# Ledger of designs, part 6: VHH binders against q9uj72

Target 1, 324 residues: q9uj72
Amino acid sequence: MFCGDYVQGTIFPAPNFNPIMDAQMLGGALQGFDCDKDMLINILTQRCNAQRMMIAEAYQSMYGRDLIGDMREQLSDHFKDVMAGLMYPPPLYDAHELWHAMKGVGTDENCLIEILASRTNGEIFQMREAYCLQYSNNLQEDIYSETSGHFRDTLMNLVQGTREEGYTDPAMAAQDAMVLWEACQQKTGEHKTMLQMILCNKSYQQLRLVFQEFQNISGQDMVDAINECYDGYFQELLVAIVLCVRDKPAYFAYRLYSAIHDFGFHNKTVIRILIARSEIDLLTIRKRYKERYGKSLFHDIRNFASGHYKKALLAICAGDAEDY

## First folded at step 14 (VHH)

Design Q5
Fold by ESMFold2 at other seeds, look of step 14:
Structure Q5 (fold): chain B 324 residues (1-324), chain A 124 residues (1-124)
Amino acid sequence: as target 1 above (324 residues)
Amino acid sequence: EVQLVESGGGVVQPGRSLRLSCAASGFTFDDHAMHWVRQAPGKGLEWIGNIYRSGRTFYNPSLSSLVTISRDDSTNTLYLQMNSLRAEDTAIYYCAKGRSKSTYDFRYAYPDYWGKGTLVTVSS
């Protein structure tokens, strides 16, 4: 089994794993005109990513075919996006999502924010390597060309993947809090630069001290202050950074709730978060979701989606006993 | 008590056809996906195909031209028709069932219970 060292997600290594038989059943599901979508869900959502890679290898060995390619040919719409997405190694999935967020006309800034504000230094470095290998492009150069202003500057700092780790200094935290306070009052370009440099570069532990000192100085919560001082995607990115520092699973719970309940269909956001967090903290995200919003994530997905797309999302999310 | 009892095995000449049966009892047969799986001597398990309540069938691409799966829900019986048998088709053939379907049971199509199997020997 090749799943990670520490997991509080919803997807775990399957016991009694047989990649050859799994690949045979997937071959049957995808051969011909009629696709066995239930079998795809029953297998792929019930294996960890490492096991899914072994299934893809067995499928290629037996049939001479690319499992992801066969699924994209047979499947459509959001169900295709879920099933294909499950087959990417995590760094490549992040790279894939960023590439498509910037491809063509326009940019999906929410995708850039969600990925870059939440990933660790190691995850960012692996994602940049995957992006270069897969697309023959430099991730930093693409972000620079597709974004502008302080939003760009902040993303460019995050994508360096060089946030300080394990550093705390209470005197520096007080000084940093005063800089943030001044930035919220003056709102100049130079103040915006200082603010995002602090948020992007200080360790999570140091930033928690900074936010406490900010509350002491200003009498305001950091998120409320940012919302009052700034706007646009720069403001949204700064809020995402603060929320990730405080409680990353709660940030994703908030994003899921917004994606499910805000106007319009935000299927891409729901799919991306469920897949990307499935082996990391999706179980914790579920707990935060229910604590804050009263209903389970499972319940809300059931009302949000339909058909095999719904079944796949619910299989990744899983539920508590009362959800079933 | 769940029971899956395979029958119809035996010694068969190459090129002939053979029909295997699986008698099911102890569960609501038509609520379950049903499967055939085989294991040749010294080899791993090989999935042959499945059939759903609706009659929809799916087959291992390597075997799809040689086999047909059917079910008779009135007699709780699963069938495997095999044609043009070859020596490499010598194996123990197992009947298997999926879980009873329920809302959001994401394992219901995958086999979870197996019969004891029936031996098919294809020899000249």
Scores: ipSAE 0.690, ipTM 0.908, lowest interface PAE 1.5, mean pLDDT 91
Fold by ESMFold2 at other seeds, fold request of step 15:
Structure Q5 (fold): chain B 324 residues (1-324), chain A 124 residues (1-124)
Amino acid sequence: as target 1 above (324 residues)
Amino acid sequence: EVQLVESGGGVVQPGRSLRLSCAASGFTFDDHAMHWVRQAPGKGLEWIGNIYRSGRTFYNPSLSSLVTISRDDSTNTLYLQMNSLRAEDTAIYYCAKGRSKSTYDFRYAYPDYWGKGTLVTVSS
């Protein structure tokens, strides 16, 4: 019924935390003629985000300098992106990623899908507030202007952050399943609207009942039905919603696998997921990854990334020895 | 059994120089980053600097012009040279080691094990 397994991240609050000493060691790493990139990794990937914020405050207090700024001056390329990304509070990191997905030429629809299909009501509320504060723009207005059609309508519903919580009604689940089945058969604009409203507004618990009823009525898995009935980014978004409702860690494992094994290794997607999920469910994501793909996430990162960038990703990814 | 034994502390006049030593045993010394840390009376710990296997050194920016860290791998000894000592340099001085580089331990450069310290008192 519910995807109710315990989830766990890979980054936890460090015990015996001393932000002043951490800041002094980072000062040594960043302010001399040489940069101690190993020390940056050894400290920042081994502290939770709240602790990293305290380190940045101590660094400013002691040296009158911006830790993130000093890192950007000394670091380059994807290593810089990882280390700077670790310093964003989670809502601001989501806001940052959405901003850059829509800024400039073109739109990174997969980033929009990945973030908006997967975040809870609380996470969406906080990212909207962070977006407004940081960029002086309304997230909903920017999504509206950068997207169109049923894809836009679905994203606009998700970004409201108003999904029903905890609600279940088996009779309504049967009715909603019939609406989904008819939408796959008729494919009118009105049916597509009804379909995305169900997927965006019903609670995860209710949607699992709906998907069970859909299987009973149609004999078909919901994802397979969507893939047969729809196309484009609308189809991709609907699939992402269903996958997140069923098993969110498995959704992210699929995204990571695709990002790593597509030609050109999609660095931004790997970095985003590892950082954003590191304190939430990245350990669970790793388990799903190995279960589904046969090789561990650690193995794949080791073979496709290099240098300090690789070391940083492995430090964020690393779990206990049973993952090897 | 890992041992780190600091020596060379004592009472010293302001403006003088002092060299502290840390004798290491029970591990492969040249495989570890080594650190100096101090604690003045009533104050928190203050990281002074480190030195890697390669000989690379990094210093707390507040102290970088006053101190030099070196290591002698043939005698398993870490050194701290302090110049132009001031009353505020009065502290217990600790040496510390990082973990072995032989693992995927993402804390290997960070101090893991500490000595008992040696007291330096700067007074006239």
Scores: ipSAE 0.731, ipTM 0.918, lowest interface PAE 1.0, mean pLDDT 89
Fold by ESMFold2 at other seeds, look of step 17:
Structure Q5 (fold): chain B 324 residues (1-324), chain A 124 residues (1-124)
Amino acid sequence: as target 1 above (324 residues)
Amino acid sequence: EVQLVESGGGVVQPGRSLRLSCAASGFTFDDHAMHWVRQAPGKGLEWIGNIYRSGRTFYNPSLSSLVTISRDDSTNTLYLQMNSLRAEDTAIYYCAKGRSKSTYDFRYAYPDYWGKGTLVTVSS
């Protein structure tokens, strides 16, 4: 168990919540031929997901209409993606993102890595259930068919959702570190299999001991060793696992920085992380982002995004006093 | 019963050499990978190196220029030669054995039984 900094999101249950009033205001925003996009942002980004579900129910009860459907009809482009995404229950949002990562032209391996390397056993279980119910498909089968090699084998291990929890054994950590060190020296297919089995199956607490022992015996940081030893999506997935074990909020900060600054503004990645982490650890992600990159996440979104899309992202992200 | 008994520890001056021994009994010595590990005061365990049945050795890269591991299967003895000792080398030094070699058992490479250790103090 780890007792360091506590994680915190940016979106909380609103006090004095009135779903009937909220539904009424949204009805007004959506009923004319002009849509009040600012009202949509001001209500929906300021309610937690559970409260948004209650608003959608009240909207249907009062107007006989599907709130999500009405928004999709009125909205377009990335703004639509943000607002619709906010209305998914969290397990279904993960399932939705994985489905579209695999269904379209090609496969979005970074989406698969980001979700499967970071989710807990419970989140993976609920995501698999949501995927089956929504798409009438088996998540594991789809991953298997859309990926290959050691990358696939590692994803298949992660999606089982059976990582050990709370277990620590310092003697075994030394042993596992020696296995990882040998895998970096030999680099056979069997060594790659042994390496990913350790990274996927050991608890976070145990892996932190393993990484310290790896540093002790090799003199190398685990991420640096993986980067020197392996390549492709397998290497990226292994690095993602290590980063999530060490500091999951910092991993997401790194992903956001990359999505904003490397090879253009990758809208899908920014939207996915802000929505999925908004009630979990997005505030902590913001702190890591500023610590590592010098500027706030709020500042970077403000400078690179535009329109109501930008306003929605900034409302989810929120900022420190100096950002406003 | 399995026994690993380290010896040869003591106080030594910086820059000198020291040879540690580990007497093994209660198992078939030549069927096992053998290890040296140390623990400095207030620090975690540090693996020094090992030697396989084949005689091939592997060393902690931070220590590889300072140490040599050997084994004498006729006397069931494991050795650690340390050179150019520094104050940082002050530690308890442990002998350890792996399990009996088994095809595809990557567990075989790791220590599963430890001696009581011998103290090495490097001081002027």
Scores: ipSAE 0.000, ipTM 0.074, lowest interface PAE 25.9, mean pLDDT 86
Fold by ESMFold2, fold request of step 15:
Structure Q5 (fold): chain B 324 residues (1-324), chain A 124 residues (1-124)
Amino acid sequence: as target 1 above (324 residues)
Amino acid sequence: EVQLVESGGGVVQPGRSLRLSCAASGFTFDDHAMHWVRQAPGKGLEWIGNIYRSGRTFYNPSLSSLVTISRDDSTNTLYLQMNSLRAEDTAIYYCAKGRSKSTYDFRYAYPDYWGKGTLVTVSS
């Protein structure tokens, strides 16, 4: 079996999968006064999402009970958040995270940024459909009402899910780079609008050409220029877009490092990234993390998390031989 | 060379009790979670329950009132006590072990290796 760049996650379909037996063992783990938290981890972190859905169906068929509901009754704190999160289909997990980022007083702008700056057109389309189905509301309307200014405008453009794909035009890249350069020089509201529209609408491949031309014109790296020219969540969102265009796994590695070290272990961010990327590129994220920060993601989780919560995160992350 | 050898099966009348044994060798018995699983004729595998080194037990909710699992670490033996047997309990009963706790703590609880089984027939 070849596990190159195209096999980038850490969680794969389990061989010899038996959803009925898995459901029976989960039933035993969740029945009664004592909860077998190790069994929950041993099963649920070792099955892909599609297999977890089949387990939930078998559990309902055998016991007439909702597996997620039973876990929420028995589990608490961050361990509950990890184990329940694993049971969401990916589009619904994104929708769930966005809903809770905007629910009530205040807004978790970093959650909005991380999800909307990083998802593909197809992922955004499915996330919008899941949001509508689950919450009976329009994701775009909720973003509009919970945010403001150019930050809102940029999120609204991203959530349309209409980024150009597969097209490159070097002459247009040079023109777009000039627009970005003028936006940094003039800094008007209209220039900010033009800048975010380029970043949100051009293909990743085209934007890499644009960033190269920007360097040629200005002598400056795009991220440095954005940091000098803009501030607040608008600036943070623009930087996230640029980083995702350049190297999306490295962007997530940076976010994980920051969540572990800069904020006293920001649990929601670590949980969200590990779950959402586990079947997509978490292995690649792990490699970028170790390359950039010297120690493995596994090592840092082991040092900063505890209990069954730590065990679950480590099971999702997995490690290289030296981590064990 | 891991070995799990079940015994104590045979023909038993409905309403009676039966105790099965599983002799373990080739590994450090008290480092592993142990399981009982059964397969009735024409049916799939049914997990009965498990027991950890600590003596903690967990049971399939469908069977929890009918069975008791115990272990004797000094003789490397796992036991299954079954009460009030019915014809539907006719099955091959398997002993199984989990992985070593010291290898991957987050994977030690679920079954990794199976015995050959012992047949229990409940009939008159």
Scores: ipSAE 0.667, ipTM 0.897, lowest interface PAE 1.5, mean pLDDT 90

Design Q5
Fold by ESMFold2, look of step 17:
Structure Q5 (fold): chain B 324 residues (1-324), chain A 124 residues (1-124)
Amino acid sequence: as target 1 above (324 residues)
Amino acid sequence: EVQLVESGGGVVQPGRSLRLSCAASGFTFDDHAMHWVRQAPGKGLEWIGNIYRSGRTFYNPSLSSLVTISRDDSTNTLYLQMNSLRAEDTAIYYCAKGRSKSTYDFRYAYPDYWGKGTLVTVSS
């Protein structure tokens, strides 16, 4: 009965759930040097995150061992990243991904954009707390030190987690649209600051009104205007914000398509999106993907990955009957 | 129709050995992972171990030194060898199968069909 208006994930609570028996089978799979990788997939991709936490608790209770730790010792490469990632509570997974995006030399700006442009106020507050508890660091301070310019200013605004909710003011929408239009024409530092403040602080509902008014006064689509006016990671972040406001599942479909087909084979992006969206809107993302790109996400993952890594990704993604 | 029929249960004295059998029919036996699971009176299910088509076996760490699982694909039979039985081994012992590996199903290793079980009672 999915009609396109409902968002749905691909992973649901399993019926007939027995965390003790699941933990026993995982213990058998991880006991020796020869890991039963298929059993790991058969269990962990077929339980929701809450059920996985109960399995980890049962595993610790029965064997005195850390399930995530045992998996990291036995597994390698991208398969390890998938299986370990499934075991993180969602706020901690976001914190984990942000930490590694900024850790060491260089910064993975696309990871910062993807997470911070797409998460709700509640999700941002929870990930900030998880980041502090896990890494003994302040997320905002780390973003500030690892980024610069208007890109930094925009991320710093998003990470506050204080976007207005439910507020709309049609008269202000026209004024806000005029400010955005002027920012595209003048491109001063102050105009860029006003532009990102509007995009980061106004409610999704208000921004949709603003984007309509922008089209009315300029004759341009907002994304097209940003692409013509700005460049670099600032431009990419602004576009990500607009796309998330309009159709967040379509934004993730675009990110997945790019990650699969772009040079560099962006495994981390595919893994992150599939895990983070698996219980939220990954089924809806699949629909948007097929609508826009003609082939199913399942098909493209099958050609993108190999081995147990492929099996794990396909199990999380799931497919329509025609994919099998 | 898929059938799994356990046999070899009964009353056994402590310290003795026992071999259970599971006769399989209604499916291509050698395409499936096979499992043994037990349930002691008043307790939950306890996974004993499994065996794949290849002969690879994996065991519950708590039981790995006490049991051996084998399969005979020519007779479509799964076996559980248990040694040095104690009162706490009193349970209903179930045979279970996974899905067909030939379909490349992501759930093929996990049990999807269960037998009715055979009772093993370890008593003086």
Scores: ipSAE 0.575, ipTM 0.870, lowest interface PAE 2.1, mean pLDDT 90
Fold by ESMFold2, look of step 14:
Structure Q5 (fold): chain B 324 residues (1-324), chain A 124 residues (1-124)
Amino acid sequence: as target 1 above (324 residues)
Amino acid sequence: EVQLVESGGGVVQPGRSLRLSCAASGFTFDDHAMHWVRQAPGKGLEWIGNIYRSGRTFYNPSLSSLVTISRDDSTNTLYLQMNSLRAEDTAIYYCAKGRSKSTYDFRYAYPDYWGKGTLVTVSS
């Protein structure tokens, strides 16, 4: 268990890592009269996920207790969600977020879109396995039960995790672009099906060619066309797919900006993205965020959140020198 | 130059108590969290506990009934009181400085500088 070089993330393997000492300090933080929330942050946001798993193992070995369980007993609200979330292996975290998006009153469609539109074939395969093992349920069946229409059909295609990889064909790209253009003109159920099949099944490289050909044929940007032609969660999912194909870090920057600034309480979206992307591309997401929105993500989180919740989010996000 | 100098070690009989001290210099002592850590012969480091500038203390659950950490900010001195010592408490005892005073340093309380240690031998 080595986290490797995550040159585009914000969380890297800690040097001089001592899981036994870390577990002892966490034990002290959680077993006293007063929870040492600062020490939880000082340790857990400063280790990669593989290192956190070693800490949890050491904690169990020393104290006979489940670290995530102890944190859930001592912590509350959004701070609990951050600290507990950091302790999930990535496939299980995705599975956990999807499970909670679908259980209870209502469905969090934006969570389904964010996860399923952005994950690779391998990530989807691993999250399906984690979902089955953890919840004794089939992810595909749950999505089918909780959603409907072309939105459902598109999610069901994505969750197969069978997108083509490494293939490009310029002649096919022109054909695919014509199909997408016709789907925006005709808008039949069959055209919607053909459209989502192209967006879900073609490789990222091929889709970039398709989007270029779509611009050539129609004179219109693909996102603008989808926004004019469709509505509801189907439209939002199609846009998410296109944005992820074009510039996945920019998609997540847009999601974070919306979660921070739009109406409503979007704390779960901020938490989910920071944790899930911390070892993958969160540094790149930060750069896209500042380029597009003028202020750093660090700055906006500082004004969005408070207390130890804020400190944990800022520790995961990290900042440029000027943020401090 | 940061310096942490532990003292009070030596040979002590089982069942007895011992108080260790750590003289700190080269930084603003009362701004930092401070730690005690020990290492038994042939074993890894074992965190004993810490104390924040506020006086709040946290202890390794395995040791919490046997140790007390205190600090005297007027003399820049950290203390470890150990009671009911056993042979297994034989170790080199280190004091350590927390990284910084700023809570926006997200490792601010985590140890970043260590003394050379003082040997405690618990022998009949």
Scores: ipSAE 0.721, ipTM 0.921, lowest interface PAE 1.3, mean pLDDT 91
Fold by ESMFold2, fold request of step 15:
Structure Q5 (fold): chain B 324 residues (1-324), chain A 124 residues (1-124)
Amino acid sequence: as target 1 above (324 residues)
Amino acid sequence: EVQLVESGGGVVQPGRSLRLSCAASGFTFDDHAMHWVRQAPGKGLEWIGNIYRSGRTFYNPSLSSLVTISRDDSTNTLYLQMNSLRAEDTAIYYCAKGRSKSTYDFRYAYPDYWGKGTLVTVSS
């Protein structure tokens, strides 16, 4: 049972913030013959997103230049992706990641799962607005055209951003648990539809009651039951929803561990999670990572990444005293 | 006790050059990035540039053609050479240092400690 609802990020508003001087030092870092990558890290990972927007505005005002553009010209590879990613407003960063998950060769289903299973109603609403304004496309229509089957139906329910809030009903939780149990036994299309509707529409509070009742009647953990009953991206999405309901920081810790250790270091996933969660719950994610996997997230990033890219990731992740 | 003492300020005519010094004590000078910053009357702080242990220098693009920063690690001294001075260059000029690069301290390049400054007045 998950204990405590408090979460915390690793990046906070800097005290004594001076966007003009920050912009001047970034100008020196980017506009000369050589690039001062350490200064980029020292400033941009040590300011919150709102402060970074003020720095970008000051940079444009003083030099007539686009800070993100100058970084893309001077930087390369994954370091560029981290530093440019830090400069996106959060709804636009989510929209950006979803756009690229769908418009390239193939579809990056794990990116869709990670974002849509984990975002709140408000975050989904803001992300849809950002997607429309930036790409002149409808997010729901793009998801529909790029996905199929019960996987699509589940994503389409999540992207509505209309999950019930602030509501529990223990008698209904028992009934919903019986429906989930039957769906694992019979596996019809209608049972899959009922299952995903429960998982997508009930409040987090109600679903925690449902999962407890499921354990009581079946003797099985909900995630284990889904893994035994279903497969493919539908199964992966259902698991992501359950994990986010139970302990969202632990879900992201699991995703980071997989991205670091399963078949190489998956840079896109590590970058996306660190940036997107840095001001929300990355400190809590870091704690879950160490609790579950024995080594700190800081340690694993240090051992698998290199150069200024590593320094930037470690600055965003931060560490406990023992990591340093 | 860490000290940064700027000197070489004074009244100078437009078009002339001036060299400022910053004497450092109380820390291992060559382990730190060093900076020059100025503040004109009634204005905010303006970063001039920095220099790393390696000798690499970076400058505010607005000032890069007018200034040169150097350091002498044997005398623990930071220098600012300014050329073709104008009235707009009237300011208090501050020396600053970064933190030691002895750990994963992600602020070591950014200024952490400041001197008291030296006044430069550019007037006819």
Scores: ipSAE 0.735, ipTM 0.916, lowest interface PAE 1.0, mean pLDDT 91
Fold by ESMFold2 at other seeds, fold request of step 15:
Structure Q5 (fold): chain B 324 residues (1-324), chain A 124 residues (1-124)
Amino acid sequence: as target 1 above (324 residues)
Amino acid sequence: EVQLVESGGGVVQPGRSLRLSCAASGFTFDDHAMHWVRQAPGKGLEWIGNIYRSGRTFYNPSLSSLVTISRDDSTNTLYLQMNSLRAEDTAIYYCAKGRSKSTYDFRYAYPDYWGKGTLVTVSS
């Protein structure tokens, strides 16, 4: 094998997988007088999502029961949220998180930012379809009604799932950088519109060239410029977009660090990121976390969570040898 | 070095009871979850149940009224009591162990080592 940088998750398909036996052991864990929470963790965090779907089907076939429903009946609090969340197909999990971000009292703008700024065109398409099927609502219409201003306009552009892909153009990158620089200088509503259209519509490869050119003409890092020029959720969304273009695993490491340290342990954010990224780039996120913040993600979860909830989070996160 | 030896199998009439034993050696028996699993001829593995150090037991819902699992940590022995046996209970019965418990071993309760099994034939 030749070395090189790549992204990697922490959860992989289990070898020697037997969904029928797994379902039987889950039946024993959930259907008796007592609940075997350790067995739930030992099985469900050690299977990939596709395997978990096969276990749920075997469980229904053997017992005529809904595995998620049985877990919700037996489990409580954040442990329930982790274990139930693992059973969602990825597009449906994103749809679920967006639904709950918008349908309670108030709106969880950080959840909207985190999901919509980070997902690819394909992921957004699948999430929109899952949202419609599950909730009989249009995701774009719900975002429109729950948000306003340039924040809304930016989210509405992202949720289209139509970011440019492929070919880059260095001359256009210079022109795009000039537009971004002017938008930071002028700060009008029209300049905000021009800025978000570039950040939402240009390809990642093109935006990296744009950010290099922005540094050349302004002498300033793009994130620093946005922080100085704008405020509120619009500013936070623009920064999230730039961070995702630059280094998406590092963006999630930042989000996890903030969720753990800035406001007490923000359980919803930690659960969402660990589940959603577990088969994509969570191992890479762990590496960025330790590199940037000095302590491992495993260490911080161990110190701030407790009980079976902690065990489940640590099983999804996994650790380096030194963490054990 | 780890050994699990099942015994007590044989031919038994329908409707009767049978008690199987599993002698364990080569590990600290009382640190491990223990399991019974069976395999009927031509069929896949079927999990029967487990027992933890504490004596807590969990059973396959399909079998929960028919079986009782117990352990004797002083003799390092696991037991399976089966009642009201039917032809469908004809199988090879395996003893299995989990790993020793650790704060961060997320597979500790799941079976990771198996005996050779003992055959039970219900007048089939």
Scores: ipSAE 0.726, ipTM 0.911, lowest interface PAE 1.1, mean pLDDT 91

